# Miniprotein binders against q8wxe9r568to878: the designs that were tried, part 2

Target 1, 311 residues: q8wxe9r568to878
Amino acid sequence: EEEITVDVRDEFSGIVSKGDNQILQHHVLTRIHILSFLSGLAECRLGLNDILVKGNEIVLRQDIMPTTTTKWIKLHECRFHGCVDEDVFHNSRVILFNPLDACRFELMRFRTVFAEKTLPFTLRTATSVNGAEVEVQSWLRMSTGFSANRDPLTQVPCENVMIRYPVPSEWVKNFRRESVLGEKSLKAKVNRGASFGSTSVSGSEPVMRVTLGTAKYEHAFNSIVWRINRLPDKNSASGHPHCFFCHLELGSDREVPSRFANHVNVEFSMPTTSASKASVRSISVEDKTDVRKWVNYSAHYSYQVALGSIW

## First folded at step 13 (miniprotein)

Design Va6
Fold by ESMFold2, fold request of step 14:
Structure Va6 (fold): chain B 311 residues (1-311), chain A 81 residues (1-81)
Amino acid sequence: as target 1 above (311 residues)
Amino acid sequence: KTKTVELKVEGMDGPSKEAYRDAREIMEALSKLPGVKSVRVFIEDGTVYVIYDPSKTSPEEIIKAIEEAGFKAELVSVEEK
């Protein structure tokens, strides 16, 4: 009947290096949302794995939530909903609040540091520009250094993977007819009419091929978007790269811009995980003993992979 | 290297504003004692776990610090980590 749900959502953003995807800059923003159905004006306390609290907890045994990590994290730049007593937080690091009834709201947000050394996968991209011909190739590999990838029995997938390749404005006319490309052989789908002696003066539609997922130009992003529903792929051998290929013949070499895109955008979600290792250790609802308590974790990643200048 | 002492603090028997205040006062008092690493207070029955460095303090000193803060504490057990 009575219940409280705590949703912990991490949002990773950053920039990673070309090739090996070393993290060059990053930022993790954690938002905590509350949805509660409690009788009366219930005073609640939320216990996080805040390093400034580390092991110094005042709890009821019934309020302890299942342990998700042994780590303690530093909470930077905490911001709170008006229902949180900020003076109590600043004096004692206790998150004391009176939740809005039957209304999902953001209780607090804070900044953290990414808890892993690597991202779940790497994206290597190679490009070439020869006269009026432009080619882009990417190789995506799961990272063995990422904790969720080390044990198939406990792995958490990357879902709704989106890799965006910005398209210069000069090339948009070459994408006027969108092609839907599925999982297909690269050899079978490369421009069938191209010959060694053929000129690209008239310009041709791009040829796009992927070994997993789909790729198409999406006007909303002004980008070629490679979409993969789930990584790792259940039907692929461990360690084998997933590939993207694009070949574009421009009408003339004058259409080749002096500046090509210097990054590729990557986005995906990981359910039931935390990028920061933020963890709810306890949830107290004043003197109530029969409150159902739920905690959900999710992480969303959005970052840029550097390509360098016009390669 | 560290030990854990389990104590029972009298007069603490459930969640109340007073119980949280009392637990905070105990925790604050113990934080001033050299060698105390962490303090966990279970307010339903007054159970207190203190992780400490035995070269710097002892269960006797920990109990004394609690008593000086105005609370009665009884030793329950001592365990190595």
Scores: ipSAE 0.630, ipTM 0.904, lowest interface PAE 0.9, mean pLDDT 82
Fold by OpenDDE base, fold request of step 14:
Structure Va6 (fold): chain B 311 residues (1-311), chain A 81 residues (1-81)
Amino acid sequence: as target 1 above (311 residues)
Amino acid sequence: KTKTVELKVEGMDGPSKEAYRDAREIMEALSKLPGVKSVRVFIEDGTVYVIYDPSKTSPEEIIKAIEEAGFKAELVSVEEK
């Protein structure tokens, strides 16, 4: 059975401010991969929501791909695989190609402007140092300004959310717990509905708490990693922030570095091209009427959130 | 505000070099018409969808442009978007 699969993936990278999580810098790279199982030589055409094409299409009905986006995108810095006829693209904006058989390959990539004004959620983080005591608190809220969050019926989730707090190497020992079964990392206690405020936890043992997900030190990242499987959480009220809390008591004030981590790293995925709004409008295969066509969309976000000064 | 007009072009009976050529000529003719936003041609049966600004053009003007290009088109429907 003849098949062609198109994978469209956004990659968002950027730097975000500490306050309102304003995007200070960003890059959006969209990559399109093809996997085809086609007998013989088949010339293919890929139609995108390219602003220069503006929906001008000559197609068969079977070539039309379902799309939910009504947006047009401007493609920047297009790069093509060698199987693409670039001359045709430059002259007509048609993406004409002869795919590699039974091999997943990158057909093309391009840059776009970020399609949204805000990120899907905001993260506010406060760090305090009092003598040898260090506290880190974060509040995560869904952004109403993000288009995918406006309608609950059409809401697209953030998946595999990872928030990483870089820690000094000197503090790593504080996250190790001696157990009968060996050295285990300190894990956060989940407390749903907790509003972590100014409650000074007096005690020599590290305390870590989250309202959702899990948090632990992960050596692979040299960070405390807060993991959330899905946002928004279906079981949480939309108006309440999710919180992360960490309290450490160091051996002395000398162990407090003059410069603490100045940023938090955030990563997550979405099952749509939410960053670029790139969409496949059509897929045509020459001389073939019975080709199964699939399009997959995804976005991966990776950015840094600036932290405020230690107070 | 845009509207979509559905037209039927005569003589377009499926995927062929001639059909593609004709479709291109139609698109070129319509692209010159003020108010036309996008043109989709289904070469299978000659169905043409034109998204247009109703303040700048009309189905009648669109049909006229196609006729001036040497084709015959009939109005099927007009929808508001």
Scores: ipSAE 0.599, ipTM 0.904, lowest interface PAE 0.5, mean pLDDT 89
Fold by OpenDDE base, fold request of step 14:
Structure Va6 (fold): chain B 311 residues (1-311), chain A 81 residues (1-81)
Amino acid sequence: as target 1 above (311 residues)
Amino acid sequence: KTKTVELKVEGMDGPSKEAYRDAREIMEALSKLPGVKSVRVFIEDGTVYVIYDPSKTSPEEIIKAIEEAGFKAELVSVEEK
């Protein structure tokens, strides 16, 4: 059976401020991959929500792809695979190409301005040092300013959320526990009802707590990693923050570094092109009437949240 | 703010190179008209949808532009959008 699959993927990278997580700098790269199984030579056309095209389309009815977005986007710095007729694109903005057969390849890439004013959620982090005691607290809130969060009926989740807190090498030993199977990382206790507003944790043992997901030191990142499968959480009350708490008692105040981590790393995915709002409006295959057409959308976010001075 | 006119262009009978060429010529002709927002051409049967500002142009002017480009178009319907 003849088929063509189009994968549209956003990649967001950037740096955001502390507190409200204002975007200080960002890049949005959208990449389009093609996998086709077509007999013979098949000329294909891909239609995007390009503002310069703005609904000017030459298509078959069957070529129209369902889309949820009505937005037009401005493409910047377009780059094409060699199978694309760039002259046609420059003259008419039509993406005309002869795909490689049975091989997944990048058809094109382009940059856009971030389509939203805010990120899907904000992360506020506070770090305190008192003698040899170190505390880290974070509050995660869904952003009402992000369009996908406004209507619960059309909400798009953040998936595989990873928040990484860089840990000084000197502290790594404090997050280890001896087990029958060898060294094991300390794991956070989950308490959905906790607010973690109290700093009154007494005891020499490291304590980690989260309201959602899991948290543990991961050597691969040299970080405490807070992992959340999905945001927003369906079982959590609307408007309440998710919290991460870590308390560590060091061996002495001499083990407190003069400079602590100045950022937190955030990474997650979304099952839509939420960063660019890029959409495939049409897929045409010349001289083919029975081609199965698939479009997959995704976005990957990777950014740093700036932290203020802990002193 | 906008209306959509549906037209039928004669002589467009499938996804041929000629049909694509003709469709491009129609689009070029319509792009010169003030008030035209977008043009969708279904090359399988010659159905043309034109989104336009009714304060700046009309179905009659749109048809005329297509005819001046060397094609024959007939009005099917006009809808508010």
Scores: ipSAE 0.600, ipTM 0.903, lowest interface PAE 0.5, mean pLDDT 89
Fold by ESMFold2, fold request of step 14:
Structure Va6 (fold): chain B 311 residues (1-311), chain A 81 residues (1-81)
Amino acid sequence: as target 1 above (311 residues)
Amino acid sequence: KTKTVELKVEGMDGPSKEAYRDAREIMEALSKLPGVKSVRVFIEDGTVYVIYDPSKTSPEEIIKAIEEAGFKAELVSVEEK
């Protein structure tokens, strides 16, 4: 029958500190998309948890959506689709619009801030350079702030986690082979047999190991990519890290680059949570009482872990 | 520490231009009253919920503010939290 779906998508971006992953700077861009199947001329009202509303609402009981937070947020730099009456928004903070029929479209976007203090996990990375040998190790730890007693939206898993280690141009040939032959390892231990202590070392194949997920060189990103389908894993206690290890033998120490990567990139999605705690409090469809109303929340995180030179 | 008062405002019986105008006038009047934290108006029947600080105002003062704005309101209930 008739329905309207409101998709609230947060996109977190930023830079976090080395080691403890404190947020050094960040942005959250929130986009709201509408998909509706409504007969006749339909005027809709959308109510957000805008701090300028602060619970001051004029509604019908049927229009109230289940609450996902008690927090009120600031909306910055709002941009609207042409179907939105911006004067109404300016005067009342209600989003009054006539939706495009059967066409998913972006109703509005605005900037917010990250509503939590803690990202879902931390990533620490260390390197070791001994002659022509390069080793990279990373430790991923779930944040202790995720527990059974917390809001279900903050306990949602991280999906399709991708940790990217930029590869210097001098090393691409070695990782090109590794990308073809890269493999998952269940062992976290350093592979000492990979030419350690050899008097003469030809550029041998890199060895990569992970305790969770997979790792391989991906040309699309010019990076080694550590992929984890879902966090937390059943053994992902806050005190037990998941590890990435990479060993690379360069043909000579002259191949050690003068340029170093300054970041490790982290990217993941959280499909039923909000980075900003933006929330739809009400959806009104004029003159209709039996419209199915759906609100979906998702967050995508893409940030850099700031480093000294690792490479 | 907050309380909620439920009031019934007469003359409001559905979503109309007049009902939205009246609801906005009530909300504006209550926004001027110290201690009022939030106001929620249900257009369909004139039910009004006011969350307030009982150290700064009371249901009696809230009703008085609504009446001074030109609307008739009666107390339905008072609840905490």
Scores: ipSAE 0.533, ipTM 0.883, lowest interface PAE 1.1, mean pLDDT 79

Design Va6
Fold by ESMFold2, fold request of step 14:
Structure Va6 (fold): chain B 311 residues (1-311), chain A 81 residues (1-81)
Amino acid sequence: as target 1 above (311 residues)
Amino acid sequence: KTKTVELKVEGMDGPSKEAYRDAREIMEALSKLPGVKSVRVFIEDGTVYVIYDPSKTSPEEIIKAIEEAGFKAELVSVEEK
């Protein structure tokens, strides 16, 4: 009957190196939302793995929440909903609050750092420009898996992966006037006399090819967008790269682009895990001992792969 | 390198405002004691775990600090890491 749900959402942003995708710069913004159905004016306490209170906890055993991490994290630039006693937090690092009833709200947000050394996959991109002929190839390789915050044996997928290749405005007309790949992957297609990497073997050959997902120009992003529903792919051999290929022929009658892209944008979500290893160690509801408590984790990643000229 | 002492503090029997306040007072007192690394208080029964450096303090000094803060504590056990 009575319950409280804590949603922890990490937002990773950053810049990674070309080729090996080493993290060059990054930030993690963590938002914590509360949805509660509690009788009375219940005073609640939230225990996070805050490094400033490492090991110093005041709890009921029944308030301890499952967590798999032993990591303690730094919380920077904490901002709180008005229901949080900020003086208590600054004096003792206790997150003490009276939640809004039956209303999902943001309890707090803070900045922290990415807890891992590498991202879930790497993206390598090679470009070539020969006169008016432009080719782009990308290889996506899975890295080590990320585990769920509650179960170290559960590997967490990357979902709704978007890889965006910025397209100079001068090139947009070429995508409107050329054949574009559909939403299905190239590995499901059978083209007589065609192979991956071929520029064209028939009038039905697409301008862009992928081995997984779909690729098309999307005006909303001014980019070629490679979309993959889920990684790792259940139907693909482990360890092999997933590929994107694009060939553009800019005729001599077309304007030569005056600028170049210096990055590729990567965006995806991961359920049931956090990018920072932020975790809820305890949830206390005043003097109540029979409250159902839920913790959900999710992470969203949006970063740039730093490249020289792509186009 | 470190040891953990388990203590039992009288007067804690649940999540009252008084129990949280008392636990914080105990934790503050122990945090001032050289050699104490961390303090975990279970307020339902007054169980306290203290991780400490045995070269700098002892269960006896830890109990003394709790008693100086106004609480009665008894030793339950000591474990080495």
Scores: ipSAE 0.636, ipTM 0.906, lowest interface PAE 0.8, mean pLDDT 81
Fold by OpenDDE base, fold request of step 14:
Structure Va6 (fold): chain B 311 residues (1-311), chain A 81 residues (1-81)
Amino acid sequence: as target 1 above (311 residues)
Amino acid sequence: KTKTVELKVEGMDGPSKEAYRDAREIMEALSKLPGVKSVRVFIEDGTVYVIYDPSKTSPEEIIKAIEEAGFKAELVSVEEK
């Protein structure tokens, strides 16, 4: 069976302020990959929600792809695979190409302005050092300013959320424990009903707690990593923050670095092009009547949240 | 507020180089009209959908523009959005 699959993927990168998580700097890169199984010479046309095209389309009815967005986007810095007729694009904004057969390849990429005013959620982090005691606490809240969060019926989740707290190398030993099976990382205790804002923990053993997901030190990132499968959480009451808490007692105040962490790293994915709002409006294959057409959308977010001074 | 007019262009009977060419000429002609927002041409049967600002243009003016481009079009329907 002849088919063409179009994968549209956003990549958001940026730096976010502390507190309200305002976007200080960002970059949105959208990549379009093609995988096609087409016999013979198959000239293809891809239609995007390009503002310069403005819905001007010459198509067959079968070429129209379902879209969830009504937005038009401005494409910046378009780059094309060699199989794209760039002259045609420059003259008419038509993306005309002859795909590589049975090979997934990047057809094109472009930049856009971030389509939202806010990120899907905010992360507030407080750090405190008292002598040899270190505490880190974070509060995660869904942002009402993010369009996908406004209507529960059309809400798009954040998936595979990873929040990384960089840890000084000197502290790594504190997050390890002996087990019958060998050395293991300390795991956070999950307490869904807990609010850690007033919790002071005493004791020589590190304590980690989360209201949702899991947290542990991960050597690969040299960080405590808070992992949440999905946000918003279906089992959590709306409007309440999710919390991460870590308490560490160091051997001495000398182990407290002058500079602990100046940022937290956040990564997650969404099953839509939520950053660019890029959409495929049409896919045409010349001289083919029965081509199965698919479009997949995704976004990956990776950004740093600035932290205030610990002191 | 925009309206959508549906038109039928004569002589466009399927996917062909000629059909694409004709469709492009129609689109170009319509794009010059004030108030036209978007044009969708279905080359398989010559159905043309034009989204337009009714304060700036009309179905009659749209048809006229197509005719001036050398084609014949008939009004099928007008819908408000």
Scores: ipSAE 0.600, ipTM 0.901, lowest interface PAE 0.5, mean pLDDT 89

## First folded at step 14 (miniprotein)

Design Vb3
Fold by ESMFold2, fold request of step 24:
Structure Vb3 (fold): chain B 311 residues (1-311), chain A 81 residues (1-81)
Amino acid sequence: as target 1 above (311 residues)
Amino acid sequence: KTKTVELKVEGMDGPTREAWRDAMKIMEALQKLPGVKSVRVFIEDGTVYVIYDPSKTSPEEIIKAIEEAGFKAELVSVEEK
């Protein structure tokens, strides 16, 4: 059966302020992918909520897709697959293309502005150093100003939330399970799986606690990573913060650097929503009126939370 | 203050390359006419809606612009907005 699927994926990146997480810098990259199974050589037309088109549309009524927004957006820096007639787009803002058959491909990409004033949640982080003791605390709160958080019945979750706290290279040894003394013969002896164990490293293993999710050091990121499967949490009181705590005792105060990381990294996905409010208004296939049409939306967020001054 | 005119353009029937080409010619002709605010063309039956400033143009001038572009149009209705 003939069909065409349009996937609209937003990638948010940016920097937010300390404390209240006001958006200081933002960038949204939107990518549109096509997967189609169409007989013959058929021209397709994709209608987006492009503000330069607003009010001037050529369409079949049967090709109109359910709209996700009444907003019209600016499409910046459009780039296209070779199957798109770029001259037609330049002259008329019509996205005219002949899709690759049975092959998912990127039709186009463009940049937009973030369509919300706030992110779905805020993260506040405090650090303290007393001698060779280091403490980090974070408070995560859902944002009531974010549109998806206003109605529990239509709420779209943040999934696979990852909050990364960069760890200075000098501290990595404190997250090891066993000491390596740096000599080849000693490394071989220790690595032979001796069950005797060693407590020769200075300082205690970090104490990490969370009220939601998990936290551990992850070598792939050189960071302590706080992972939360889904926000908001169904089992938690509305508006109550979720907390992360870490206490690290170094071997000496000489191991304490003069500065901490200047940011915390936040990453998560939101299914069935858009960060840009990009919306597919129509999908037309030349000479065909019986084509199954699907549109999927998703957004991925990756940004930095500023920590303010270097200590 | 604007008005909306509904027109019917002959010869448009379905999602053909010819219908798309013809609709684009009509769109271009009407966008050049002073006083036209927006144009919507439904190519399955040739229905055209034009939002216009009645102090600058009229349904008669809109139809004339379509005819000068090579297409026959007739007035269906005019509605005040």
Scores: ipSAE 0.661, ipTM 0.919, lowest interface PAE 0.6, mean pLDDT 81
Fold by ESMFold2, fold request of step 24:
Structure Vb3 (fold): chain B 311 residues (1-311), chain A 81 residues (1-81)
Amino acid sequence: as target 1 above (311 residues)
Amino acid sequence: KTKTVELKVEGMDGPTREAWRDAMKIMEALQKLPGVKSVRVFIEDGTVYVIYDPSKTSPEEIIKAIEEAGFKAELVSVEEK
């Protein structure tokens, strides 16, 4: 009956370069939320893989939590809920708190340096404008430089991947009756300016194709949104790209803005704290030995991929 | 090049606030001793593991530091890395 749940969530934001998606700017924020159902005394201690603690721990054996990382991380800019004794943290790095009863709340937040050298996948995007014809193509490849991708047995997926291509207001009228081909393989072409797969066969109505997931215009984002449920895709050959293609015929070349969007937005989640490598090493509840203890880890990534030359 | 000493500190019998505070005093005392790399205290029974550099300190000196902090400790074992 008695239990405490600790949710540790990373939030990665940043900007990556065109083509190779080198990380140009990044920020990692980690929030820890608590939900507890405890009777009587509720003084709790939380042990993190804080490098300033490293190896110097005071615990009960029953309070030790299983962890999957041996890394120790530097916590920057720690901020705490009022239930945390900040003087204790300053003096001893102990996170001592009295949780709110039956109410999920943010215990603390902190910043870290991104723990990897690369993101889980790369997105290359090419655009071309020829008269009133606009083409957008993207190639998505899994990165072997990301630790979770190097061993299939320990692979951690990217979930609910969303790639957003901002659409100028002048183009919105062209998406009223768009055709969506869904998940199909695209024919590969190397010709400059040539279209992949099917040509636009319904006058100015756009043609959108993906080899994985779905793509459609979404008014909520003023963008074409490419959605992929899970990466890596278990039905696809390792190392080959997943593709997005869009062909649009505008009514006149006056509808072509002088500058296409400067970036493509990428968002996804992972069921681990992959950005910070934050880990809960212990959870102590004073005077109790029968408390169920749960730890959940997640990360959310939201970043911009720079675009190259635009016609 | 490091060794681990296991000690038993008398008077630690569980998860009381006094035991937490006593463990912190022991931790602080040992972290001041040259050659001590890390200290782990299990408060349910007073077990203490200290990783140390044997060229700079010894189990005898570690026990002495605990005694100077006001606690009695007995050697249980010594283990290399």
Scores: ipSAE 0.627, ipTM 0.904, lowest interface PAE 0.8, mean pLDDT 82
Fold by ESMFold2, fold request of step 24:
Structure Vb3 (fold): chain B 311 residues (1-311), chain A 81 residues (1-81)
Amino acid sequence: as target 1 above (311 residues)
Amino acid sequence: KTKTVELKVEGMDGPTREAWRDAMKIMEALQKLPGVKSVRVFIEDGTVYVIYDPSKTSPEEIIKAIEEAGFKAELVSVEEK
């Protein structure tokens, strides 16, 4: 059975400011991979939502692919697999190629400008150090454009959200067996001992609390990791912040570094090319009419949120 | 403020290298015509859709540009928006 699959994946990286998470540096790279099972010599043509095309297209009706955006994007620094005819691309913006059979390969990569004004959510983090006591608190809020039901980008979730708080190796022993689920944190908030300052209870024991997701120390990252399966969840549409809290009592104040960390790391995925808005408008396979055609879109975000000392 | 004209270009009867070449010539000719906003060519049957500014050009001028490029075109319809 003959088929071709086109995978379009965005990779966003960057640094955002403390507090309001303004984008200070960013880099968007999009990779397109092909997996095909085609008999014989099969020349393929791929059409993207390239701004230099601007709706000027030569196409077969059967080759038109559904798209999720009306935007046209500017492609920077295009790099191609050797199977691509680069002269055809430069003359017509069509990617003409002969795919490797039964072998997934990277057809091309390119850079774009981040397509939105803001990221899907903001993360504010505050740290305090008092003697041998360290306290970290974060507030996560969905950005306004991501709390409204509108186009697919405004409806598209952030998945597998990971917020990492780097910790000095000296503190690792204090995080053994500490794991917090959101429901446990809600129940613990009604603790009368905690309402009386909790120093007599929490001052003797480190605690971590979250209002959504889970938090625990993960050796693989040398960090406390706050994990959230999906944003927005049903409760995020109200504009309510989601919180992380950690209180740690060290053995002495000499174990406290001058700062907790320079940054907090944020990662998540989206099931669309939300960073670039790259879209496949057409897929042609020469001399074949019964080819199954599939397009998959995804984005991965990995960025740092600055804490006072960096930005 | 734009209109869409549908045209039929004769002699374009299926997906061939010659049809692709002919479609490129039509595209280039129409992109040079003031007032043309976008051009879509369907090479399997020679259907051409042109979005244009009616204050700057017309279906008659669009057909003339195609004919000067060496192809015969017939008006099928004109649609607002």
Scores: ipSAE 0.568, ipTM 0.901, lowest interface PAE 0.9, mean pLDDT 80
Fold by ESMFold2, look of step 15:
Structure Vb3 (fold): chain B 311 residues (1-311), chain A 81 residues (1-81)
Amino acid sequence: as target 1 above (311 residues)
Amino acid sequence: KTKTVELKVEGMDGPTREAWRDAMKIMEALQKLPGVKSVRVFIEDGTVYVIYDPSKTSPEEIIKAIEEAGFKAELVSVEEK
C-alpha cells in the first residue's frame, strides 16, 4: 500500500570527433523524480553514490538498495525542489525531504563529468562527391572501451538508436519514394579508412542499404534516418560492424550544394544511468519499515559526430 | 594502513526521528576526530563501523568521542584491513 518510486534519468549531449569518436564536448545532466504514496507526513532520505559521502552512511539495512555500480561520483551544481532541506545537504550531504503526496515531482538535478571513457559505440562515416554522384557510408562498431560492452553479464542495450544524416535542401527532391533494405545477415564487410560501397549501383534513383535496422528519408528531420532497435545486436558476432550505405545520382552538378553538413546526429536511450553512473544506494522513510521501494534508471544520449565540411 | 572497529551504541531502534538525530550527532563527533576515515551507522540496532588510522586514533578514543557526545558505546570487534 505504501510505496516510493525514485526515477533517475541521465541526459548526455555533446560533440565527438570524426573517425575515432573522441568526446570533444559533453554535458551530462541527471534528474531525480519522486512519486510516493505515504501515510502521514513522512520524512525521507535519499542516499546517492556521492563521492563526498563515500563510506559515511546512516542507514537501516532494509533501506539499502541493490548495487548498480561501485563508482562514486562528484555531483556538480545541485538544484533541489523546495521540499528538500538544502541547509542539511550543504552541511552534511544528506538529501532530506518531505515528498509531495501522490504527485510525481523533480526532487533534484545535478551535473556530472561523463563517467565513461568512450560512448557505447562508434560511428565512422565516409563521404564522396564525384560530379553528380554522391556516396555516403557509415560503419557502426560497439566500443570495447565502454564498461557495459566488456562483460556479457552486465550488458545493457542501447535502445531506439537513431542516426540522422542531414540532407541539403537541394537534394531533398531525390529522396522521394526510395528503396529501403534492412539486412540482418552477418555478411557486411568493412574496409577501414577508405571503404565506400560499390559504385556499380548505377541508376536514376537513390539506393540505401543497411546491414541492421532500417534507413529512409524523414521529412520531420530533413535527414536520412538510420534506425536500429537495439545494440548490441544479439544475432551479430562481437566486433562485427553494422553498415549504412547511400548512393545518390543528382540531376546535375548544379545540385551539389556549396556547403555540406558538418555532422551526423546520434540519439539513443539506455535503461541505466550510464552517463553519470548515478546510483541510489538507499531510500529511508522515517518511522516506517514496510514501504515498498522502487528505483528506475534511464539515460538518453543525443550528440553530434563530426563529419567535416565535404559531404 | 587502516583498521575497522565495530561498536554497539545503546538506544537505537529503528527508523525514528530520534534515532536519525542521534546517529547524525555520532557521525559528526567521529568525523571531527583525527584519524577517522569513515563512519557507517546502522540505526536499527546501533551498530557502528569506523574505519580509522591506528597511528592517529584508537577504538578507546573513538568510544570516548561517542560518549562525550552523550551516547554509550561498547566495543564489539576490531578488524585489520
Scores: ipSAE 0.691, ipTM 0.924, lowest interface PAE 0.6, mean pLDDT 82

